# Designs tried in a protein design chat: miniprotein binders against q6w4x9r395to579. Part 1

Scores and structures below are computed, not measured.

Target 1, 185 residues: q6w4x9r395to579
Amino acid sequence: GHCSLEGGSFVTTFDARPYRFHGTCTYILLQSPQLPEDGALMAVYDKSGVSHSETSLVAVVYLSRQDKIVISQDEVVTNNGEAKWLPYKTRNITVFRQTSTHLQMATSFGLELVVQLRPIFQAYVTVGPQFRGQTRGLCGNFNGDTTDDFTTSMGIAEGTASLFVDSWRAGNCPAALERETDPCS
Structure headers, positions and changes below count from the first letter of each chain, unless a header shows other numbers.
F, E and O stand for the ipSAE by ESMFold2-Fast, ESMFold2 and OpenDDE, each averaged over both directions (binder to target, target to binder). V2 = 0.75 x the mean of E and O + 0.25 x the DockQ between their complexes.
[cut] stands for letters that were removed.

## First folded at step 1 (miniprotein)

Design b1 (at its last look DockQ between E and O 0.17; V2 from the best seeds 0.00; counts 0 for: pae E 21.4 > 1.5, pTM E .667 < .8, placed apart)
Fold by ESMFold2, look of step 8:
Structure b1 (fold): chain B 185 residues (1-185), chain A 94 residues (1-94)
Amino acid sequence: as target 1 above (185 residues)
Amino acid sequence: MKIEITIEVRHPDGRVERHEFEADSLEEALRIAEEIIKKLAEAGVEEVTIEVHVDDPELAERVAEELKRLAEKYGLKNVEVRREGNRVIVRGEI
C-alpha cells in the first residue's frame, strides 16, 4: 500500500482517498501492530507561504521505544537528537540518500519511506501486504474501503477531513475546531 | 434537525476520552452510535457512556429504545438507559 504527503498539505491514503488539511502540529501518520517496539510514523506540519491558512510538511518522524528518527526539511537526519551521517543503519532500519534530492528509509518490517527534500518537502510511505487492515492514522486503515478512511483515533469514522486530522494530533496543539472557525489559529 | 452525540470512553488503564459528534437525522445518529458501540466492543474498553441530545421529546423516546437495542445487540453488560427529557444516556460495560 502507498500513502503520500504532498505540497499544499495534500494527503492520499493507502486506499487512495485524497484530502487536504491546514494544521500546525505533529500528527500520527501510521500506527500498526506490524511496527516493532510500539513504532509510529508521524508528520510535522508548520505554517508556510504568505497565507495564514497555508501549512506544509516540515519533518517526518519515526518513533519507537528504541529510536526517534527525524528527517527534516533542512536535510538533517537525527536519531534520539543526534545528527547522523548517511548511510545510517540500526539493526532493522537503514536511512540513505537515494539521489541528490531524495532520502530513503528502508526497514526489515515492511515499512519504506521516501522523502523528497527538494524542490518541495514531500513524503511517500509504502507498506507491505502484512499491514492490510492493520493501520491507523492520517494514511487511513488500508482495508480497501475509502468510506471509512477518515477513522479517528477512537476508531470512529468521520465525514470530514478536519475532524479526522485533529483526532490524530500527537502533542499540545490547537484543536481542529479552532482551525475550522479561525484558519489562522 | 440537530442531534448531538457525546461519547465518553473509559479504558482499562484508567484513561477517559470524550468525543462530540453532530448528526442531521435520526438514521445518521443511530448509524454513528452503532458503529461506536461495535468498535468499542472490539477494542476492549472498560465503560462506555453515550449521551444523545435531540430536539424533540418523541424522538428522544425512539432514540432511547434504539440505543438500548444496540447495547444489547453488541453485548454491553450492566446496561443503564435513562431519558431526561430530550437527553438519552446509555452506560454500559464491555
Scores: ipSAE 0.000, ipTM 0.113, lowest interface PAE 21.4, mean pLDDT 75
Fold by OpenDDE base, look of step 8:
Structure b1 (fold): chain B 185 residues (1-185), chain A 94 residues (1-94)
Amino acid sequence: as target 1 above (185 residues)
Amino acid sequence: MKIEITIEVRHPDGRVERHEFEADSLEEALRIAEEIIKKLAEAGVEEVTIEVHVDDPELAERVAEELKRLAEKYGLKNVEVRREGNRVIVRGEI
């Protein structure tokens, strides 16, 4: 399964459903029982301009009981809040520079993350086949059905992306805005 | 008839999730609420607040009673029900 966060506000789910939203919060991208230590992948969005429609991805966070890894455009910060030199390796996670503009977080449990740092901060999430039907969050449920990708944390299918996205907020943040735009435009 | 349902969920880790639903009838609203309460109870959520807005005062009372019943049915603790006009607020702990 491949999930992408592109163009600042575009998401393509594991089931290849594209949608767009504008929010300024931390959202759960991926939760799964397949992630060890109650792991979750989260996305941090912030304002990138003056209007409410000018929002962008500013960081990706992997959080578990054992690890906290924050990948932003300028740095990788880990558990103790210290910026780390790459490659950074824990028990089952390695963060390293893939290219001049790309970082990769590799794991032993079937999660891969590629982050494009420049010119646009973008993220690409890959999960193994063992994750099929066992994912939740903004990346969807990875069951091959695009029609139910907007399932909330409570297992209710939402009709709009904004409500779906709002259901995955990791804190008390403003409501997201939805716009129907082709992510490939 | 339009019934608006807002659900706020507080997780043990402090995260707060918000969900919004609409229903065309009391029966539908209750069905949605029941399904959600059940799922949340099974998930071990710490605190749930369900807010239902109904434009019919008589219906609002029925909603309050039924939501309380559902909360208790699925083992929510310290269930509190408040009615503010046509707004019904049910809070419980898991």
Scores: ipSAE 0.023, ipTM 0.410, lowest interface PAE 4.1, mean pLDDT 86
ESMFold2 (binder alone), alone request of step 1: mean pLDDT 77; pTM 0.712
ESMFold2 (binder alone), look of step 8: mean pLDDT 77; pTM 0.709

Design b2 (at its last look DockQ between E and O 0.01; V2 from the best seeds 0.00; counts 0 for: pae E 28.4 > 1.5, pTM E .673 < .8, placed apart)
Fold by OpenDDE base, look of step 8:
Structure b2 (fold): chain B 185 residues (1-185), chain A 81 residues (1-81)
Amino acid sequence: as target 1 above (185 residues)
Amino acid sequence: DPEELKKRAEEIARRLAEEYGLEPEEVEIRVEDGRIEVRIRRGDRTIEIEIDENGNVRVRVEGDDELAERIKKIVEEVLKE
């Protein structure tokens, strides 16, 4: 399964459902029992301009009971707030520079993350087949059905992205704005 | 050529800043007598780079020889440009 966060406000789910939203919050991108230590991947969005429609991805966070890794455009920071020199290795996670503009987070549990730092901060999430039907969050449920990708944190299938996205907020933030959805989804 | 050395030093700083997400204030460059010295401070780490008159690069990173080698390669790449 491949999930992408591109163009500042575009998301394509594991089931290949594209949608767009504008929000300034931290959202659960991927949650699954397949992630060890109650791990979760989160996406941090912030305002990139004056208007509500000017939002962009600014960081990706992997959080578990043992690790907190924040990948931003400028640095990789761990749970203690320390910026790390790459490659950075934990028990089952390695963050390293893939190219001059791309970082990669490799794991031993079937999660891969590629982050494009420049010119636009973008993220690409790949999960193994063991995650099929067992994922939740903005990246969807990876069950091959695009029509139920907008399943909220409470298990309710929504028809619009805004309510779906809002349900996956990790904090107190303004409501997300839906701008574009795939009519074929 | 002092101007060329300064240019190279600045490029080194830029590349290192780009590679490791450094702020300008974290990179100190000194050019003297045909030599370039670069010092980077972040957290508990200090990186020291020395480039002699002949273009030989020495990098010191306490406790991380691998990082030192990676930085050395970056610097040497800049010097070949």
Scores: ipSAE 0.066, ipTM 0.503, lowest interface PAE 2.4, mean pLDDT 89
Fold by ESMFold2, look of step 8:
Structure b2 (fold): chain B 185 residues (1-185), chain A 81 residues (1-81)
Amino acid sequence: as target 1 above (185 residues)
Amino acid sequence: DPEELKKRAEEIARRLAEEYGLEPEEVEIRVEDGRIEVRIRRGDRTIEIEIDENGNVRVRVEGDDELAERIKKIVEEVLKE
């Protein structure tokens, strides 16, 4: 299954459901029992322009009990706060430069992350078939049914992306801004 | 501690009934992994309350954003208690 985070804050879930959102927070992309040591993949979004509604992906984070691997727009890869030279390898994870503009994080547990650094910071998540029906987060539940991909952290299916996305916020950060003065919504 | 979290969710529902006179047709409470969801249906409206494990509160009320703001403050007050 494939999940993508593309420019303009577009997301496509593992079940191919596209949506867009605006927010300046860290969000949970993927949680699954298939990820060892309580692993989770997270995405960090921040303002990208002068408008309150312009946001973009600035980092991707893999967090577990052992590791906190951060891949950021500035092309620095850290683990637990320490900058790392590429290729960087742990027992189960290898981060390496795939091309001049792309980094790849490959794992032994069926998760693959490809990060495009330029011209726009984008991320592509691939999971193996063992993840089917066993994912949660912004990338959806990977069950072949798009009608429940907007399931919140509490298991409620939402009709709008913004409420779904806000339910997957990690940590203390503001909710998305209201769009009272923007007629082009 | 799902029983403790369910008690907190029930207190939230009770407090809303007392404070705002809400008369729900049904109340659904879901508690998983330290998170609370309360869904209250009232006529053709739905009130949805989500509390993450860090205590961050989100409230949505169909067609009544002022009520959603007031409900959020009540939920935050209950969580402090």
Scores: ipSAE 0.000, ipTM 0.055, lowest interface PAE 28.4, mean pLDDT 74
ESMFold2 (binder alone), alone request of step 1: mean pLDDT 73; pTM 0.680
ESMFold2 (binder alone), look of step 8: mean pLDDT 73; pTM 0.681

Design b2v
Amino acid sequence: DPEELKKRAEEIARRLAEEYGVDPSEVEIRVEDGRIEVRIRRGDRTIEIEIDENGNVRVRVEGDDELAERIKKIVEEVLKELGRE
ESMFold2 (binder alone), alone request of step 1: mean pLDDT 74; pTM 0.693

Design b3 (at its last look DockQ between E and O 0.10; V2 from the best seeds 0.00; counts 0 for: pae E 21.0 > 1.5, pTM E .447 < .8, other shape alone 7.206 > 2.5, unsure alone 60.856 < 70, placed apart)
Fold by ESMFold2, look of step 8:
Structure b3 (fold): chain B 185 residues (1-185), chain A 81 residues (1-81)
Amino acid sequence: as target 1 above (185 residues)
Amino acid sequence: MEVRIEVRDGKVRIEVREGDREIRVEVDGNEVRIEIRNVDPEEAARIAAEAAKIAAEAGDPELIREAVRLAVELIRKNPSE
């Protein structure tokens, strides 16, 4: 199973369903019982241009009860808020520089993340076959059926990407509040 | 030469890239970490000094210049690192 997050806020699910969305939030890409310690993979999107519809990926987060690994557009890797040099290893996770432009997070539980740092910050998620039918989030449910890949966090299949993506927000989506408190310069 | 600098919570990360050459410095209190790719340590010290000239427009220039000076000193003192 392959899921990709590419420029222009394009996503391709594990079942190869492409879609685009706009938003400035943290979203759940992938949840599965196959991820240890209640693990989840998340994506952080922010504004990248002049209009509100120009958003791009700025970080990928792996969160579990043990770890909060953040791979940021600024090329800093942290775990639980502390900056880490590469290669960085935990019991089940290794983060390393694959090439001058790509980082990789490899795991013992069948999740692989490849992050392109330049020229555009993009992410590629690969999961093993044990994840089939066992995933939820922006990457879809990996069941071979693209018609229900837009299943919300409440388990409802939606026809539109916007409702589906909105249901997978994981953090504060503070666009209105931050805009009201963010003075112009 | 591309220079990227992050300053967060008293931590400084500096990345200097030129083609396939890369220097990364992280400073966190007394802890300094240095990664060099495709660059000799003495050349890395010269490149870090040039990066300081570019950093003048990057917000907190004195903190950034101090981080660069520490990195250059460590590279010259410990060239195999």
Scores: ipSAE 0.000, ipTM 0.104, lowest interface PAE 21.0, mean pLDDT 72
Fold by OpenDDE base, look of step 8:
Structure b3 (fold): chain B 185 residues (1-185), chain A 81 residues (1-81)
Amino acid sequence: as target 1 above (185 residues)
Amino acid sequence: MEVRIEVRDGKVRIEVREGDREIRVEVDGNEVRIEIRNVDPEEAARIAAEAAKIAAEAGDPELIREAVRLAVELIRKNPSE
């Protein structure tokens, strides 16, 4: 399964359903029992302009009981708040520079993350077949059915992205919006 | 030849590669880490000591450049084993 966060505010789920939203919060991208140590992948969005429609991805966070890894445009920070030199390796996670503009987080448990740093901060999530039907969050449920991808954290199917996205907030933030956006933002 | 230099918050990382030869120097305050591959051990030790000294003092861009220059020169002069 492949999930992408592109163009600042566009998401394509594991089931290949595209949608857009505008929010300035941290959202759960991926939760699954297949992730060890109660792990979760999260996305941090922030304002990129003066308009409420000007939002963009600014960081990706992997959080478990043992690890916290924050990948932003300028640095990789771990649970101790220290910026690390790359490659950075834990027991089952490795973060390294793939290209001059791309970082990769490789894992031993079937999760791969590629982050494009420039010119636009974008993220690409890949999960193995063992995750099929066992994922939750903004990336959907990976069951081959796009019609139920907007299932909230409480198990309710929504018709619009805003309420769906809001249900996966990891903090106190304003409500997500569905508005037109610059394709380059 | 490939040269990579990173400077962040008083930390310095220098990587020089030519073929199978590689020198990596990392300095964080008084802590120095050096890795040298496929270079004569005696020369490697000398390179490491000198590079580390320069890099440790390298809050100055000129000193960093000098450290890189030295590393490059030493790699070129010492063929891989």
Scores: ipSAE 0.000, ipTM 0.245, lowest interface PAE 10.8, mean pLDDT 85
ESMFold2 (binder alone), alone request of step 1: mean pLDDT 61; pTM 0.480
ESMFold2 (binder alone), look of step 8: mean pLDDT 61; pTM 0.473

Design b3v
Amino acid sequence: MEVRIEVRDGKVRIEVREGDREIRVEVDGNEVRIEIRNVDPEEAARIAAEAAKIAAEAGDPELIREAVRLAVELIRKNPSEEVVRAALEAARVAAEAG
ESMFold2 (binder alone), alone request of step 1: mean pLDDT 57; pTM 0.402

Design b4v
Amino acid sequence: SPEEAIRIVEELLKKLGYEVVEVRVEGNRVIVVARKGDEEIIIVVDADDPEDVERAIREAEELARKRGIKKVRIIIVEES
ESMFold2 (binder alone), alone request of step 1: mean pLDDT 66; pTM 0.577

Design b5 (at its last look DockQ between E and O 0.09; V2 from the best seeds 0.00; counts 0 for: pae E 21.2 > 1.5, pTM E .316 < .8, other shape alone 11.324 > 2.5, unsure alone 51.208 < 70, placed apart)
Fold by ESMFold2, look of step 8:
Structure b5 (fold): chain B 185 residues (1-185), chain A 91 residues (1-91)
Amino acid sequence: as target 1 above (185 residues)
Amino acid sequence: SDEERAKELAEKAIELALKGDEEEARRLLEEIKRLAEETGRVRVEVEIRGDTIRVRVEVDGKVYEAEARVSNEEELRRAIEEAVRKALEQA
């Protein structure tokens, strides 16, 4: 399964359902029982353009009881607040420079993350088949059915991306917008 | 200078690591890191894992990295000097 976070705040779920939003918050991208130690993958968005509503991805965070790995657009990788060398290994996670513009986080538990640092900060999430039907968050539920990919944190299927995205906010943040305030198309 | 201070800190940590006392090397690195943070713009961390040494130099919040084998002292010195040079060029 593949989930992508691309420029303009576009997201494509594990079931290939595309949507976009603009918000300034940390969002839960992926939760699953398949992630050890209550692991979760999160995405951080911040204001990026001249429009008051435009946002873009600025960091990706893997959080568990043991680790808080942050990969940020300034190309610094930290774990639990400390800058780390690449390649960086724990017992089940390896973070390394794949190319001059891409970092990769590989794991033994079926999660892979590729982060494009330039020209635009983007992220690509890949999960193994053991995750089928066992994911939740902005990347959807990976059940092969796009009609319920907008399932909120309370388990309610919504018809619009904005309500779905708002439910996955981590912390006290303003509501996200599906588009800029000047909708021309 | 910031360059000389960073080199001094890295050389002390490498010397202890070459003696095989990883715990004392870590303690000295923490002490040197605190002193560098108090006095200067340059911070140096040296970490040893198996047969490799990694040198990290931070200048004004930006991190620059280099790696060398533990068993090659000349390579270690070159890696430290290169990391310091890169950090100062980016600052």
Scores: ipSAE 0.000, ipTM 0.094, lowest interface PAE 21.2, mean pLDDT 70
Fold by OpenDDE base, look of step 8:
Structure b5 (fold): chain B 185 residues (1-185), chain A 91 residues (1-91)
Amino acid sequence: as target 1 above (185 residues)
Amino acid sequence: SDEERAKELAEKAIELALKGDEEEARRLLEEIKRLAEETGRVRVEVEIRGDTIRVRVEVDGKVYEAEARVSNEEELRRAIEEAVRKALEQA
C-alpha cells in the first residue's frame, strides 16, 4: 500500500483515493496493530500563507512507546528534542538520507517512509501486505475499497473529507477545509 | 596502506554525499568499516545533520572529528585530511 502527501494539501490513500484538505493540526496518518509499541505515524500541517487555504505539510512524526521521531524540512528530532545526525538508528527504525532532497525512514516491521524535503515538503508512506485491512488514519484502511476510506476514528464512514480528517486530529485545532480532487473516486 | 585507502574512501564518500548519491557513499563507508574490522586500526564514520557533515576518524584508538557545512566541500575535505593526519601522528 502506498499513501502520499503531496502538493501541500493533497492526500492519496492506500486504496488510491485522492482528496484535499486544509488544516493546521497534527493528524493521525497511519495507525495499525501491525505497528509495534502502539506506534503511529502522524502528519503535521501548518499555515503557509495568509488565507485558510494556504496550508502545507511541515513535518512527519513517528510516535511509539519507545520512539518519537520528527522529520521536518531542516532536521530530524527525537523524543529529547535534539536534532540527530544521520543515519539515525534505533532498535527497528533507521532514518537516513536517501538523496540530497530525500530522507528515508526504514523499519523492520513493514513500514517505509520517504520524505521529500525540497522544493516541496512531501511524504510517501509504504506498508507491507500484512497491513491490509488493518490501517486507520488519513491514509485510509487499505482494503481495496475507496468508498470507505473516509472512515472516522470512531468507525463511521463519511462522505466528505472534512469530518473524516477532523476525526483524526491529534489535538485541539480548527476544523479542516475540504475539496474533493476526484469526485469519481 | 590501509590509512591511505581509508582516507581516499572517506573523501569519495563525502563527495558523493554532497552530490546527493547517498547510497554509494554509504557503500564506501561500509568498505571503510570492513577495513577497520580486518585491521582493527582505522575507522571512519560520516554523519550528516542538516547542512553539516561530521566525519570521525579513528586510528589505533585515537579519535579525531571534523565538521563542515555541506556547501563547503573543500573545507570538509581539508578538515578530514587534517583529522586523518593528526590521528596517524598520535597513533
Scores: ipSAE 0.017, ipTM 0.317, lowest interface PAE 6.8, mean pLDDT 83
ESMFold2 (binder alone), alone request of step 1: mean pLDDT 56; pTM 0.387
ESMFold2 (binder alone), look of step 8: mean pLDDT 51; pTM 0.374

Design b7 (at its last look DockQ between E and O 0.01; V2 from the best seeds 0.00; counts 0 for: pae E 10.2 > 1.5, pTM E .608 < .8, other shape alone 4.365 > 2.5, placed apart)
Fold by ESMFold2, look of step 8:
Structure b7 (fold): chain B 185 residues (1-185), chain A 87 residues (1-87)
Amino acid sequence: as target 1 above (185 residues)
Amino acid sequence: DREEIIRKAKELAEKVAKERGGRLEEVRVEERDGKIVVEFRIRTEDGKEIRVRVEIDPETGEVLSVEEEERSPEEEALEEVRRRLEE
């Protein structure tokens, strides 16, 4: 199964359903009982450009009971808040530089993440067949049916991306704030 | 009296939430390993979650331990997703 976060704001689910959204928040990208230690993959979006409505992907986070791995557009990889030299390896996770512009997180539990750092910060999620019907989040439910890929965190299938995406917000997402500009001549 | 200890533990949870200026969101009381375990969550005004775990001796009513933990947005979201999956 393949899920992608491209162009700063576009998502394609494991069942190949494309959508676009904008929001300044951390979102649950993938959660599954197949991820050890109650793991989840999360995507962080923040404001891009001059428009208050435009946002783009700025980081990907893998969180479990053991690890909090952050891969950010600043090209820094951390685990539990500490910067790590690549290649970085735990018992079941290896993060390494695939190319000058791509990082890869490979795991023993069927999850693979490839992050393109430049020219645009993008992410590509691959899961093995054991994840079929066992996923939830922005990447959809991986059940072979695109009509219910927009299933919310409460288990309700929505027809629009906006309600679906909003239900998968993680943490506090502040109201839109106008940029404070006070230039003096 | 086990029932009285449980009642007082729930009163303690409400008092602690008020003292921290937060809202009590959930209280769980269970018995594990011969102890009464009280777990509760407090939502602070700034949106953070504080989880408190208290262990009580069921025969004496003595508080054996108190653990407090502040949760990050990512950890909070992960736990919320886990709960929804179980439902």
Scores: ipSAE 0.005, ipTM 0.187, lowest interface PAE 10.2, mean pLDDT 74
Fold by OpenDDE base, look of step 8:
Structure b7 (fold): chain B 185 residues (1-185), chain A 87 residues (1-87)
Amino acid sequence: as target 1 above (185 residues)
Amino acid sequence: DREEIIRKAKELAEKVAKERGGRLEEVRVEERDGKIVVEFRIRTEDGKEIRVRVEIDPETGEVLSVEEEERSPEEEALEEVRRRLEE
């Protein structure tokens, strides 16, 4: 399964459902029992301009009971706020600098992350087949059905992205705004 | 002979690279299941990676199959990480 966060506000789920939203919060991208130690992947969005529609991804965070890894445009920060030199390796997570513009996080449990740092901060999430039907968050449920990707944290299927996205907020923030996504864009 | 077949395979790889407007990055030649398998990577000017797998008859030198897979830079990066983990 491949989930992408592109263009500042564009998301494509594991089931290949595209949508766009504008929010300035931290959102759960991926939760799954397949992630050890109650692991979760999160996305941090912030304002990139003056209008409400000018929002962008500014960081991705992997958080578990054992690890906290924050990948931002300029640094990789651990749970203690310490910037790490790359490659950075924990028990089951490794972060690499592959190119001047791309960072990669690889894991032993079937999660992979590529982060494009420049010119646009973008993220690409890959999960193994063992995650099928066992994912939740902004990346969807990875069950091959796009029609139920907008399932909220409470298990309610929404017709629009705004309520769906809002349900996956990890903190207090304003309500997300939805825009129609051109699949050809 | 085998050496000639390998040479031809490399020439094919170069040709494909040129046709795709890219640079040949890596060429691997292996014998699998009684076939000569030539795998090579092409990097295009726009940063894409094209993986090509060519199966060749070891006796005749005939190209049996050609498979191409285009990867985005992001996909390439993921694969590179995977490769490193396997090392």
Scores: ipSAE 0.007, ipTM 0.232, lowest interface PAE 9.2, mean pLDDT 86
ESMFold2 (binder alone), alone request of step 1: mean pLDDT 72; pTM 0.594
ESMFold2 (binder alone), look of step 8: mean pLDDT 71; pTM 0.583

Design b8 (at its last look DockQ between E and O 0.26; V2 from the best seeds 0.00; counts 0 for: pae E 18.0 > 1.5, pTM E .660 < .8, unsure alone 68.771 < 70)
Fold by ESMFold2, look of step 8:
Structure b8 (fold): chain B 185 residues (1-185), chain A 84 residues (1-84)
Amino acid sequence: as target 1 above (185 residues)
Amino acid sequence: MRVIVEVRVEENGRRIEIRVEADSEEEAMKLAMEIAERLAKELGSTDVRVEVKDGRVEVYVRNPSPEVERKIEEIVREIVEKFK
């Protein structure tokens, strides 16, 4: 299975369902019982300084009970808040520079992440077949059916990307309410 | 291909610099990836930097133990031989 975060705001799910969204938040990209230590992959989006996009991808985070690995648009890699030189290895995760423009996070549990740093910050998630039907988040449920890839954190299949994406926020993100605020007239 | 091993003493301790001259930029990139992956697997969370410059792979390591230093050189030479 492949999931991609491209062009700053485009997502393609494990079941090849494309969508685009804008939001200033951290979102759950992938959760699965196949990830050890309650692991989750998350994507961080923030406001863009360019007129083509309201927000864009600025970091990817792998979080578990043991690790918080952050790969940032500024090319800094941290684990648990400490900057790391590459290659960097834990017992089951290796982060290394694949090329001058690409980083790779390889794991022993069937998750692979490739991050393009330049010219545009992009991410490519690959999961092994053991993840089939066992994923949740912005990358969809990996069941071979695109009709329910927009399944929310409460298990509701939505027809729109916006409601689906908003359900996968990690933490408190007030940006959605700012767009709905009208003056009291 | 040539392997050049150089040790530098810096303000923060010893720094190992290993240079491998590849036959092309593309070969240097492939070689660097293999070296980086193997070093990460064998050395764990050691601070290692692998770069490609002008068809040359450069490996930098800070303050390695003597065992780690020897292992890095062995790994680089083994991978270079595999590319031949």
Scores: ipSAE 0.000, ipTM 0.116, lowest interface PAE 18.0, mean pLDDT 74
Fold by OpenDDE base, look of step 8:
Structure b8 (fold): chain B 185 residues (1-185), chain A 84 residues (1-84)
Amino acid sequence: as target 1 above (185 residues)
Amino acid sequence: MRVIVEVRVEENGRRIEIRVEADSEEEAMKLAMEIAERLAKELGSTDVRVEVKDGRVEVYVRNPSPEVERKIEEIVREIVEKFK
């Protein structure tokens, strides 16, 4: 399964459903029992301009009981809050510079993350087949059905992206705005 | 698995390029991951780029010390040997 966060406000789910939203919060991108230590991948969005529609992905966070890894445009921050030189390795996670503009987080548990740092901060999430039907969050449920990708944290299928996205907020933030747009258009 | 290791140093940029050619993209990726992990362990304070393209692994280090250079080469060679 491949999930992408592109263009600052576009998301394509594991089931290849594209949608757009504008929010300034931290959202659960991927949660699954297949992630060890109650792991979760989160996306941090912030204002990129003056209007409400000017929002962008600014960081990706992997958080578990043992690890906290924050990947932003300029740094990788770990559990102790220190910026780390790359490559960085934990027990089952390795973060390294893939190219001059891309970072990669490789794991031993079937999660891969590629982050494009420039010119636009974008993220690409890949999960193994063992995650099929066992994912939740902004990246969807990876069950091959796009029609139920907007399932909220409470297990309710929503018809709009905004309500779906809002349900996956990791903090107290403003409500998200939505626009149904193909990220490839 | 056929792996070829080539170490090159660029004069102007003081960049070390280590190329590992594998039989497939998948093998290259595995090699790259292993290299990255090992480098992380051994050289945590050094910024290293590990790129995979067309079954080839390329490791780039900017302005490496001679010690770092030697260490990286050693690591790559060890890993390559492991994969043979």
Scores: ipSAE 0.025, ipTM 0.443, lowest interface PAE 3.1, mean pLDDT 86
ESMFold2 (binder alone), alone request of step 1: mean pLDDT 71; pTM 0.665
ESMFold2 (binder alone), look of step 8: mean pLDDT 69; pTM 0.640

Design b9v
Amino acid sequence: SLVEKAREIVERVLKELGIDPSKIEVREENGVVVIRVELDDEETARRVAEEIERRLREEGIEARVEVHGNVVEVIVRDPSEEVLRKIEEIVREL
ESMFold2 (binder alone), alone request of step 1: mean pLDDT 67; pTM 0.615

Design f1
Amino acid sequence: MKKVRVEIRVESDPEEAERVAKEIEELAKRLGLEVRVEVDGNTVRIEVEGDPEKVKELAELIKKLAEEAGAKVEIEIEEE
ESMFold2 (binder alone), alone request of step 1: mean pLDDT 71; pTM 0.617

